VH-VL binders against q9h9l3. Designs and how they scored, part 373

Target 1, 176 residues: q9h9l3
Amino acid sequence: PRKMVAIDCEMVGTGPKGHVSSLARCSIVNYNGDVLYDEYILPPCHIVDYRTRWSGIRKQHMVNATPFKIARGQILKILTGKIVVGHAIHNDFKALQYFHPKSLTRDTSHIPPLNRKADCPENATMSLKHLTKKLLNRDIQVGKSGHSSVEDAQATMELYKLVEVEWEEHLARNPP
Short names: E, the ipSAE of ESMFold2; O, the ipSAE of OpenDDE; V2, 0.75 times the mean of E and O plus 0.25 times the DockQ between their complexes.

## First folded at step 22 (VH-VL)

Design x67 (framework fv_nivolumab; at its last fold request DockQ between E and O 0.90; V2 from the best seeds 0.89)
Fold by ESMFold2, look of step 22:
Order: sequence, then structure tokens, then C-alpha cells
Structure x67 (fold): chain C 176 residues (1-176), chain A 122 residues (1-122), chain B 107 residues (1-107)
Amino acid sequence: as target 1 above (176 residues)
Amino acid sequence: QVQLVESGGGVVQPGRSLRLDCKASGFTFSTYGMHWVRQAPGKGLEWVAVIRYDGRYTYYADSVKGRFTISRDNSKNTLFLQMNSLRAEDTAVYYCAKGTYRYDYTGYFDYWGQGTLVTVSS
Amino acid sequence: EIVLTQSPATLSLSPGERATLSCRASQSVDTYLAWYQQKPGQAPRLLIYDATDRATGIPARFSGSGSGTDFTLTISSLEPEDFAVYYCQQSYDWPYTFGQGTKVEIK
């Protein structure tokens, strides 16, 4: 059976007025939630806005960060051939400048059975924080220090496991 | 209930080596950054080094860079400081300190051990 | 390296009085500043982090304020256990640094 990983990324602002989102941290966990990859990543362009309140990224993290091109290669090597789980995962792939096969992609922000378990509208895009609190009785993204991509990736994997059997059967019957 | 217990301090001659251990309990050691902070007798506090929760990122004060090595064994909930080429100015109480944030190595020191004394004298 | 300068060096006060301790940074540290208390023969204890947030178990009489280069620790009404040395610490940039300390002593 095909291996499954969960990914979460944090982005900083680059480009004019810091409006471009560039990858500054990436965390990948295995099915059991063990950390396979967790690196700070130096964007190829100057950082204009660390966005620390959300990203948790500070200038100290960049001192020994891995250059984007090298980090991207390391990350893609881990993702290749695997089912990749994420929350609003298109943002993570955009920051990586990468497209993973849709048949191997699982997005917890767009799984109707998961919303149903949380007593949420099936077609709503629910936040990871909200789903995690309702379904796992766990608080993530707490305080003003920003998000932890490790915690977020771990929560995403646990959420997917709640609906994995049902959703994998659905996808087998309805290939993307 | 967080507890940090340092050991390995003692009297040593200049140029010699010493290893400090810090045993942690009462929290999930493997998810927090850990620091060493020292205090020379009758003096203020000096930050020494940090190591990230997984050991992959470290940083050192200039005064110890190249001579000291911070490391950790998460299976034993233990932080280490290997101190080589010791000098008289390294004489201090060495504190083990827990970082404030999970899955990070920046921030502050919310819990401290009681310290272990290192004396470097001829 | 960011230098933190504390003033006064010594603050002599009586129980019940208000203590005001200053920490000035050589460059902006935004809000990345903490305050620690150290009693004789003991390890430091975190009082305030991120300039204003009280650490776990710290009584409400301790408060922090400021941002940028000027920071203040206030103890609204001194208790006997508050006579100690107080240090500020910045976590804005490597290496982390402490101020030289302010001793709060009984008059």
C-alpha cells in the first residue's frame, strides 16, 4: 500500500510591499505523526514582511535556513509517489512551485464527510483550528507566537484518519 | 511539575574538558528547544547556547563558539553541554533552561534547573 | 550584539511601595523582551515575556510595558518576597543578551 504523509508550510512576504507569499518553513510528518522533515527555508528574494503573528517566522530562523532551491529538492523527494495530506493544500503546493498528482492529494479543507462529523456544512471550507478543536478536542495555533507547521501537519493527518476509509472508497469509485 | 536537574560540574584546570548533563521531566522534552545560560560568581546572566527540539539547529554565544557543543538525547530526556578548552572566564554556575515555544528554538526561558558549578582554576 | 542597560542599579524601597524598573535596548527589539527575578542562591524565574505577558504562576502585581527600546517592569505593591535582582533579556536577535540587573532591596 502507498505511503501517506502530511505537509504544512509557513510563508513570509516578499516582493513589492511584501505581498508575494514565499516559503519559509515546511514540515512533513508520516502516518503516525513522526516528523520526517522540518526546515526553515530561505526565500530567493529579500524578505519584506516576516508575518510572524501568523507564520511564526522570525529573522533568527533565517540565519541557518536552507536555500529554497535545495529545500524544494529535499521536499519533493519525500513527496514523490506518496499520498500527500494537507489543509488548503493548494497554498502549500503553490509556495513549493509544485503540483502533486490529484489522485494522490488529500485536502482536509474539502472533505464533506469530515465537515459532517464536525456538524459543519458539507461544502464549507472550515479552518484547521476549528476542525481540530471540534473533532480532536485539541487546541492548535494558540497565542500570538504564530502557527507551528509541525502541529498543523500532525493535526491534519489525525483529521484525515477519521474519514480515511470512507473517503478512500469514495475516491476509488469517483476518480479525480 | 517541570523539573530540570543539571550534573557534571566540578573543578578543572584550564585547557581541560568537562561535560554537563541536564535531565528533564514533567514535560514533553522532545518538542521544546533547550538552552544553556551561565552566571559567573557575583555576576549577571550570560546566554550560552540553544538547540532545537530535534537537534537540527543550534546557535552559540561568540564567547564559547568552537569550544562548546550543545547536544541532546530525546530518548533519555537529556540535554548536554560539552565544554572543551576551558578558560578561567568559563567559571560559572551553568543553568539548563527550557524554551517557551513548542517546535521552535527562539524565545525565552520559562523553566530553569538549579544549576551546576564549573570552576576553572590552575 | 544588542546591549540592554538597566536602571537604576539599585532600588531601595519598603514593603507596600511601587517599584519601577527600566530596561533600555541599544536598538529596537520590538516586543521581544522578558523579565526574570533571581533571589540569592536560586535560579532565575521568568516573570514577563513578550514585554507584557505574565508567565505561569506570576502574581498580578507584576506588569511589563514598552516596546522598541524602552521597557518597564512595575511591581505595584512590594511584598517581602519581591526583594531580589531583576534582569531583562531580549530574544530579538542572536545572541540573546541580558541586562546587567537591578537589585531591589529593603530600605
Scores: ipSAE 0.839, ipTM 0.923, lowest interface PAE 0.8, mean pLDDT 94
Fold by OpenDDE, fold request of step 23:
Structure x67 (fold): chain C 176 residues (1-176), chain A 122 residues (1-122), chain B 107 residues (1-107)
Amino acid sequence: as target 1 above (176 residues)
Amino acid sequence: QVQLVESGGGVVQPGRSLRLDCKASGFTFSTYGMHWVRQAPGKGLEWVAVIRYDGRYTYYADSVKGRFTISRDNSKNTLFLQMNSLRAEDTAVYYCAKGTYRYDYTGYFDYWGQGTLVTVSS
Amino acid sequence: EIVLTQSPATLSLSPGERATLSCRASQSVDTYLAWYQQKPGQAPRLLIYDATDRATGIPARFSGSGSGTDFTLTISSLEPEDFAVYYCQQSYDWPYTFGQGTKVEIK
């Protein structure tokens, strides 16, 4: 269990029209929900759209934010060798320009038993907010202030813990 | 209910140092950014400093930068303001204020302490 | 820094009357504006945040409007306890700044 961490990232829009998703915050929590890493990150390119409503990122967060290259190194150091839990985690890895081994990756957006527990179609992609509300009776991503990657990472870990035993057994029988 | 109680205020001479404490209760202190805001006698409000929930991010007003240090001890639910090289213009009621958003240090001040008076005079 | 200018400096009204307070920013703050109420000898209290949203426990008679550089706090019908000083505050950029305040006093 101590080799398991949950990650959630927030992205802002860069590029000519702000369509490039660039890492602006990354939060990593351990199995118990303790924060191991939580940094605001400065993209290498000019931010065109903070996407604050969703990302929770504001202009003022970029003051003294950690440069992407440095942050990436810090994050990768934490993730290396760990089982990494996330929700729609491919987006996080993409923003990090990093790919974690599939065998060590757990994506709560693609765990049929989790959806089943939430009375959702097993093959559907449910939002973290929905699953968290349904299974944990907790409200996340509330209001107009945007997301908290710390809360989202914590929720993700807690959701996974609900199906950990079953899913790990499944993966053992069916290695990715 | 949320409570913030400042202490440490008093009368000091210019050039001296003073530390303010703010004891928090009624909320998960370790998950919120905290601010100091001051108010000179008969004057308006002036933002002083902010510290993120884990202390990793701090910002200061230019008027206090290099002289004041904001810090916190989450194990004791306490916010601190170390004030060095005090000046007459630092005379004010100092308020401890809770940040509005969990795991953020930006936004507004949804709860305030009663304040503690700092008087800097020769 | 972003300068917030409040007007009027003093507003003299009677209970039951409508109060309209203005806050102007030297540059756009989008909707990152809050209003606070401060009574004599007390700490400020958050009334409105994000320009229009009422803080928890704030009566419906308080409302905020505006975006960009011009903002308004409205008290639809003044209650005796509403006579106080009101401050606007921007959270758009560091340093955070307050307006100089508007005093709402009894006529």
Scores: ipSAE 0.933, ipTM 0.960, lowest interface PAE 0.5, mean pLDDT 96
ESMFold2 (binder alone), look of step 22: mean pLDDT 94; pTM 0.957
OpenDDE, look of step 22: ipSAE 0.919; ipTM 0.955
ESMFold2, fold request of step 23: ipSAE 0.827, 0.824, 0.835; ipTM 0.919, 0.919, 0.920
ESMFold2 (binder alone), fold request of step 23: mean pLDDT 94, 94, 94; pTM 0.954, 0.954, 0.953
OpenDDE, fold request of step 23: ipSAE 0.932, 0.932; ipTM 0.960, 0.960

Design x68 (framework fv_nivolumab; at its last look DockQ between E and O 0.92; V2 from the best seeds 0.88)
Fold by ESMFold2, look of step 22:
Structure x68 (fold): chain C 176 residues (1-176), chain A 122 residues (1-122), chain B 107 residues (1-107)
Amino acid sequence: as target 1 above (176 residues)
Amino acid sequence: QVQLVESGGGVVQPGRSLRLDCKASGFTFSTYGMHWVRQAPGKGLEWVAVIRYDGKYTYYADSVKGRFTISRDNSKNTLFLQMNSLRAEDTAVYYCAKGTYRYDYTGYFDYWGQGTLVTVSS
Amino acid sequence: EIVLTQSPATLSLSPGERATLSCRASQSVDTYLAWYQQKPGQAPRLLIYDASDRATGIPARFSGSGSGTDFTLTISSLEPEDFAVYYCQQSYDWPYTFGQGTKVEIK
């Protein structure tokens, strides 16, 4: 009985002009939305742009943040062997410097039945905020304080549950 | 209808300990950061400590670091402040305050309790 | 730590008058500044956050402005219930700090 988790990350700007996206928060929830992991992460490089309006990350969060190498190890232990659900999840894996097996990866930004349920084109890339409002009647990413990776991970899991039976059967018929 | 009710204040001698409780209702306590803020009689406000929604992150004012411990029990919707090695300078009304943002511990204080008085006197 | 200095210490005005309260930070706090009202025997009440946004249920006569180091709370036309002490608070850096307060009292 393979366990399922949802992940969401927040990134800050590092490197020249702050254009490199580096991991600054990671949240992982179980199938029921309970928080399994939620840590602020200190990038190994100087933070140039906190991107707070979108990331929700402030300098205060970095004061007691876990160094990237340590946090990465903790996160990968949780993800190993599990079905991992995310939204545009490639960006999260890139920030983690990690490549999860495709057969165990579920990306709510690319599930045609989910788009159809939201009355959107099946092949469109829809935002998490939009899908959550349309299908769950919930507002996430509210106000100017930035995103909450916990709320976003929870919403992602609930969205996946709406199409879980259909999509798991599809993947069984069409192994990635 | 957010309510925060502090209890546990009283008169104690210097060097003694006291624990404050704050019972919360009217919101999902387990998703918000919580703070303690104090006010000495006739004086202004001083931020004391914060704890994140899940208890995993805390921060303390320098004046109380090492002596006070903030904690929470989300199953009981209760915030705590353990105050050890009390000094006369700790005499104040202690307020329980709710953080503004879900799943965070930074920001402002949108709801406050009515406070509980701690008097440290020899 | 960041010191917030409020002026004036006391502001004596009549109902209907405009009140202007100042808060100056010892270093930039960007827009991470709030204003609270406190009446005797009561807990503070959040009025303004993020320098200029009114909290839920706060009347339009309260407004905030400023960024960086200089911030202002304005009460456009004082009501009897507005006579209280007002505090500014920064959330830019640990530890969070308050100004020493401005007492707005009836003349």
Scores: ipSAE 0.800, ipTM 0.911, lowest interface PAE 0.9, mean pLDDT 93
Fold by OpenDDE, look of step 22:
Structure x68 (fold): chain C 176 residues (1-176), chain A 122 residues (1-122), chain B 107 residues (1-107)
Amino acid sequence: as target 1 above (176 residues)
Amino acid sequence: QVQLVESGGGVVQPGRSLRLDCKASGFTFSTYGMHWVRQAPGKGLEWVAVIRYDGKYTYYADSVKGRFTISRDNSKNTLFLQMNSLRAEDTAVYYCAKGTYRYDYTGYFDYWGQGTLVTVSS
Amino acid sequence: EIVLTQSPATLSLSPGERATLSCRASQSVDTYLAWYQQKPGQAPRLLIYDASDRATGIPARFSGSGSGTDFTLTISSLEPEDFAVYYCQQSYDWPYTFGQGTKVEIK
């Protein structure tokens, strides 16, 4: 159990056509899958598209949501100094308007050994849902209710743990 | 199987307090939002309150705001409803209800307890 | 709050007949609507959620339809155990609200 956390964020659409992805929920779990952070977040701009089918975010969630600036500060405090695990994590960092050091970042969407273990092409970008089903025999993101960032973060951490030793050795030999 | 068992109901005078408990089993209690829904005798259903899986988010019906408090102890798989300043119109069967979505507090109620009767009368 | 109005108040039918229950919302609730069944002395039971999705273990004779403000619960062929009170509920906005109920009784 290293100083490692997994993060997953949900975004809603803002801007004139809802094309801007704005952070609306962030979940962070520790190495054991325990929730360290899970908050609904209020974007600074009007929400045009909740993207509920994908994000799981609904209008009700925004009633007492944490303002973005406040949430961002809370999240960054947790992430600082940690190895951060995520799936397609660049999207999460982008939504947070934050960039974690590459040497401390682990993206499960770009770990060839993980894909290999799942009998997928090593250089392909597989979905979290697919990898989770294949390797953990667990269903996530089921139904029309959208994603659960907590479940997704937990799944991401579990997936990484499957290849942690091999991948950490690889990174040690080939630092990003 | 999912089970919800309410307790704590009874007869109480107006202005008094009462606490309801709901013991949950058959599911991972700590990962679901929980609700209280009540039903006055011979009347329809009225949503009362919701609490998120970790207790960080709560919402109340206007009729109970400031008087009722929903809380939970995940270590004991128990949901609570502290009812203060009770009124005659609070007389109802109080149901504990499980939220449908994991790690969410919105949606519907896929499982219900059998309810506990609260009677507020002078 | 969003008001849900159910109709009719009472529906008298015989076993084997088709039952059609209506729920109208005072404003759009998209598809965030559920139907519950309640028998005398029992807790409600979830039948339909998200307007048209059948809950686990619910017989195929129950179906839901609609979006926005108008919703319908249909029981294709009434069984003796289907005579009960039915409630609609919206989860679109706080506070969550129920319709006043429709009683399906035996003719």
Scores: ipSAE 0.926, ipTM 0.958, lowest interface PAE 0.5, mean pLDDT 96
ESMFold2 (binder alone), look of step 22: mean pLDDT 94; pTM 0.957

Design x69 (framework fv_nivolumab; at its last look DockQ between E and O 0.91; V2 from the best seeds 0.87)
Fold by ESMFold2, look of step 22:
Structure x69 (fold): chain C 176 residues (1-176), chain A 122 residues (1-122), chain B 107 residues (1-107)
Amino acid sequence: as target 1 above (176 residues)
Amino acid sequence: QVQLVESGGGVVQPGRSLRLDCKASGFTFSTYGMHWVRQAPGKGLEWVAVIRYDGRYKYYADSVKGRFTISRDNSKNTLFLQMNSLRAEDTAVYYCAKGTYRYDYTGYFDYWGQGTLVTVSS
Amino acid sequence: EIVLTQSPATLSLSPGERATLSCRASQSVDSYLAWYQQKPGQAPRLLIYDATDRATGIPARFSGSGSGTDFTLTISSLEPEDFAVYYCQQSYDWPYTFGQGTKVEIK
């Protein structure tokens, strides 16, 4: 039986006009929601826009942040061989410059049974905040101080658990 | 409600060490950053140090860096300040303070303890 | 290090009067500024954070304004319990710093 983790990342703006999304925080939790990893990450390029109102990242966080190359190695070591759960997880993997095996990837933004439980269109891409409120009666991303990748990863894992049995069976019958 | 209780203050000679404890209750201690702030008698406030909810990130005022160590034991809801190589200018009331934001170590101090007095004198 | 300079050092007023306290930063701190109240023998109490937001349980007579380098705390009509020392604090950058305080005393 494979171990399961959930991941969430926060990105800042780098590159021209701050339009490139670069990794600045990564949080990984286990099946029970315990924090396995939670680090601020210094992008290899100059930060143009902290995007603080969404990312929650401030200049203070970067002072002792782990350089991207080192953080990436730490994160991939944790993810290797595991089922990785995320929400719109392609964006997290893109920021990590990494692609996890599709057979071991679970994306709560693209699970029709989860949308059905939330009384949402089965093929809609629903926000994590919306699904968490509807299905877990929990408010995340509250206020104007930005997102918490720890809270978001924990919520993502709890959402997946609601459909885990059904969706794992579906994937066994329909290998990605 | 939220309660923070400092202990361990006292009178010590310069160059000696002292450890302060802060016992927390009334909130989920393990999800908040914690701070030490001090106030010399009759003077204003000086921020001393911060530790993130999980203990992995710390920052110190220059006046105490290398001499003081902030730490926490989340299983006991306790914050610590180990103060080594104490100097006369470290004489102050020491407050522990709760950070405002979950899963962070930046921000403001929404709850404070009563303080414990540390006196460093010959 | 960001220096916060408060003025006036002492403000002598009567109950019912309006108090206006100033805090000036040596560089922009955006809106990352808080105000605290401290009474003799007590720990500080958070009044205002993020320049303008009242902390839990703080009465509406307390308001904060400003951004960048210039900030004010206003107490619209002083109550007897409001005579205290007030400190501003920035959370823009390490190390966090406080102003030197403004004492609001009964005239």
Scores: ipSAE 0.790, ipTM 0.909, lowest interface PAE 0.9, mean pLDDT 93
Fold by OpenDDE, look of step 22:
Structure x69 (fold): chain C 176 residues (1-176), chain A 122 residues (1-122), chain B 107 residues (1-107)
Amino acid sequence: as target 1 above (176 residues)
Amino acid sequence: QVQLVESGGGVVQPGRSLRLDCKASGFTFSTYGMHWVRQAPGKGLEWVAVIRYDGRYKYYADSVKGRFTISRDNSKNTLFLQMNSLRAEDTAVYYCAKGTYRYDYTGYFDYWGQGTLVTVSS
Amino acid sequence: EIVLTQSPATLSLSPGERATLSCRASQSVDSYLAWYQQKPGQAPRLLIYDATDRATGIPARFSGSGSGTDFTLTISSLEPEDFAVYYCQQSYDWPYTFGQGTKVEIK
């Protein structure tokens, strides 16, 4: 539906030993995969570990990055009232220090029909990369440059669309 | 195949303005950062500017900051460089270059145009 | 800005010989270092990125090594088409910068 968006966030390490995951990029796409939001975000605390291999975040991305508080406001404004699709989305919401209503949340890492289509155990947690390759025949998160939150969000949306009808019916019968 | 074709170069007097265009094809232009790199005659390469895929982020070399403006029209697969207040030291072949990574304006330049010559002389 | 210094300025070799080019950074660039080849009248071509990774279509005779401040481009056995100018480039920080180039010429 028109009120559906997909989100993916990249996090860097802050705090002692860089163990705190802080939002450093957030990408939001609409149902068609069009980018609605894509910003680098400056954490409130010093970055200890960019986690570039995974996050794709580099030092130069932070030069004009949007302060977290501002970015959070922008993102929440977009998400409010929407069905939000994500992969392991609890991590994204945690980094945003925000929790979207469960009834309006779709986590592609916890959709048994999606796993079934991918010939994976229904109760297993599969990676976005694996599902995307298996079901969309597309390679994401390739190389050592790190993830692209835009591509990941787009892939997440496409994956959900594969099971949208079935899953929405299931949720209607079994509200979270 | 990826192709980048620069145009707009020529001879111009100091203080004047010139706009360069770079027409891209063979890839999804709207998903890559694009760069300008220049090379003075008989000299090395100098990075000039970068623009993110959506134009949201731009960075410039100090030598051109305040005088040059990088922009793009994704609907036309075209990159632009507006050069104002040109100086003799701006004389160079100007290359447009494709960023290496999708949805990222950092990294390297995996494809280059053949360049367009800008000559600033009185 | 980060200054990249290449050496030697000119390298005179014969086909079949091994070429070793150096690039030194004024400060650490981690592995964010690329090598480009430029032939007369042509645009540069990406050879190596992330210090060690060959770009698509680049022959195996080209290899990159190093990290931090010292980097090396090696051409194991020079082919006639390898005689050109080679540039290193850092993508660690703005502004991006290039070395001054090393010319590999035929002896």
Scores: ipSAE 0.918, ipTM 0.955, lowest interface PAE 0.5, mean pLDDT 96
ESMFold2 (binder alone), look of step 22: mean pLDDT 94; pTM 0.957

Design x70 (framework fv_nivolumab; at its last look DockQ between E and O 0.90; V2 from the best seeds 0.88)
Fold by OpenDDE, look of step 22:
Structure x70 (fold): chain C 176 residues (1-176), chain A 122 residues (1-122), chain B 107 residues (1-107)
Amino acid sequence: as target 1 above (176 residues)
Amino acid sequence: QVQLVESGGGVVQPGRSLRLDCKASGFTFSTYGMHWVRQAPGKGLEWVAVIRYDGRYTYYADSVKGRFTISRDNSKNTLFLQMNSLRAEDTAVYYCAKGTYRYDYTGYFDYWGQGTLVTVSS
Amino acid sequence: EIVLTQSPATLSLSPGERATLSCRASQSVESYLAWYQQKPGQAPRLLIYDATDRATGIPARFSGSGSGTDFTLTISSLEPEDFAVYYCQQSYDWPYTFGQGTKVEIK
């Protein structure tokens, strides 16, 4: 089915020394790359490290950010029943304190055919940036401003579409 | 190339309303935050407002909050500034400016329009 | 709001000379500082962002330095087209604010 969405989350550091990764932005796009959801999210705990270089999250993003509990509810409503595509998606689900059914999850960081297309070792974990450049000839996560979860989600969906048919057949034969 | 063209400026009496338009081209308008910045005659630059790429979030300078409304129509690549309850101190050249970062509304202004003059006088 | 104070108000120099412009913030803006150039009758043009990074198409003679509260724009060798007003701007916090400007004029 094409009832698919792609998700990408950005996290900031909370807790002692900022070692706890807390959701600070979540972007969800549909199969065509249209944005279904894109919100800055206020963690329940004080932000110690915005991790801006990576997350793209700045202090001013948190001024009217959606409280985590509310955002989580909104996000889960969108994800329910969908095939969810992501890159290293376990991190996103962890930040959401949510786990999507494995049978409905697609992680582009663990799709051997995708790595093969990119002339990478099939069992290696490649970055979204690398795969996107190699396979889509597109630059993402450029500069010092950090990531764009919308762009990352879009790229993730585009990458998956390259191997969708093959991978879905594989999963049908080998259910997770 | 990126182009921003403001329109709608003119002379208006205090207390009246005016709407400015900014037509954008040369970039994917719907993916960038947009700003209004104004400059009173012979004065410096003053940030006025910002709107996120999808129009869902806006911020305003205190000097215009409650009187000005920033909005956008992505289908028409157009940015708007509705100015109500205009005051003499609102007299300025109004620039629309493109945000630097895609899918963000923070940062800087990498491209500017030519500006449109708004004169508020009795 | 964060106040940016530029100095000097006016800088009179000749072509070929080095120009040094200062921007001081009332509180730390980390590296979220930009410089703009504005010529008479024209819109501003982005020169430097993130305190040190040159915008696309900006000549190498323009450089930015500093962090926290003190920032500097340097023009290593002034060209005739560089005589203009320069503004600093912070993007650290709302509302975004500009300095009052430094006019670089020909001596």
Scores: ipSAE 0.914, ipTM 0.954, lowest interface PAE 0.5, mean pLDDT 96
Fold by ESMFold2, look of step 22:
Structure x70 (fold): chain C 176 residues (1-176), chain A 122 residues (1-122), chain B 107 residues (1-107)
Amino acid sequence: as target 1 above (176 residues)
Amino acid sequence: QVQLVESGGGVVQPGRSLRLDCKASGFTFSTYGMHWVRQAPGKGLEWVAVIRYDGRYTYYADSVKGRFTISRDNSKNTLFLQMNSLRAEDTAVYYCAKGTYRYDYTGYFDYWGQGTLVTVSS
Amino acid sequence: EIVLTQSPATLSLSPGERATLSCRASQSVESYLAWYQQKPGQAPRLLIYDATDRATGIPARFSGSGSGTDFTLTISSLEPEDFAVYYCQQSYDWPYTFGQGTKVEIK
C-alpha cells in the first residue's frame, strides 16, 4: 500500500498591500505523526505582512530560512507518489505551485463521514480547530501566537485515521 | 513536573574548552526549543543561544558566536553547550531554559535549571 | 541589538504596598516582552509573557501592561516572598536581551 503523509503550510502576505499568500513554513508528518520535514521558507518576494496572529511566522523565522525554490524541490520529492492528507489542502498546493493527483489526495475539510462523526452537517466545511476539539478532545491553534503547522499536520492525520477504513473503501468504489 | 539539571561547570583556564550538559525530564523534550542563558556573578541575565526542537535551527548571541555550539540529543533528553576558546568574560552561572512553545524556537523561558558555574581564570 | 532599560534600579517598599517597575526598549518590541523574578541563589521564574499574560501558577497580584517601547510590571500588594530582583526580556528580535534588573527590597 502507498505511503501516507500529512501536510500543513503557513503563509505570509507578499505583493501589493500584502494580499498575495506566499509559503513561509511547511510541515510534513508520517502516518504516526513523526516529523519528516519542517522548514521555514523564504518567499521569493518581499514580505509585506507576516500575518503572525494566524501564521505564527515572525521575522526571526526568516533568518536562515530556505529559499522557496529549494524548499519546493525538497517538499515535492517527499510528496511524489504518496497519499497526501491535508485540511483545505488546495491552499497548500496553491502555495507550493503544485498539483497532486486527486486519487492520492485526502482533504479532511471535505470528508462527509468525518463531519457525521463530529455531529456536523455532512457537506459543511468544518475548521481543523473545531474537528480536532470535537473528535480528538485536543486544543490546537491556542492563544495569539499563531498556528503550528506541525501540530496542525499531526491533527489532520489523526482525524483522517478516524475514518480511513471507511473513506478508502468509498474511494475504491468511487474512483475520482 | 518539569525538571532541568545542568552539569559540567568548573574552573578552566582562558583558551580552554568545556562542555555543559542539561538533562531534561517531565515534558516531551523533543517538541520544545531550548536555550542557554548566563549570569555573571553579581550581574544580570544574558541570553546565549537557542536550538529548535529538532536541532535544525540555532541562533547565538554575538558575544559567543563562533566559539560556542548549542546541540541536543533528543534520544537522551539532553541539551549541550560546547564552549571553546573560553575567556574571562564567559565566567557565569549557565542556565538551561525551556522554550514556551511546541515546535518553535522563539518566545520565552517557562522553566529553568538550577544553573552550573563556569569560572574562567588563570 | 535591542536595549532594555529598567527603572528604578532599586525599589524599597514594605509588605502590602504597590510596586511599579518600568522597562523601556530602545525600539518597539510590540508585545514581545516577558518579566522574570529571581531570588538570591535561585534561577529566574517567568511571571508575565506577551507583555500582559500571567504565566501558570503566578498570583493575580502580578500584572503586566504596555506595548511598543514602554512596559510596566505591577505588584498590587507586596507579599514577603515578592522581595527579589525582576528582569524584563524581549523576544522581538535576535539576539534576545534582558533589562539590567530592578531590585525590590524591604524598607
Scores: ipSAE 0.825, ipTM 0.919, lowest interface PAE 0.8, mean pLDDT 94
ESMFold2 (binder alone), look of step 22: mean pLDDT 94; pTM 0.957

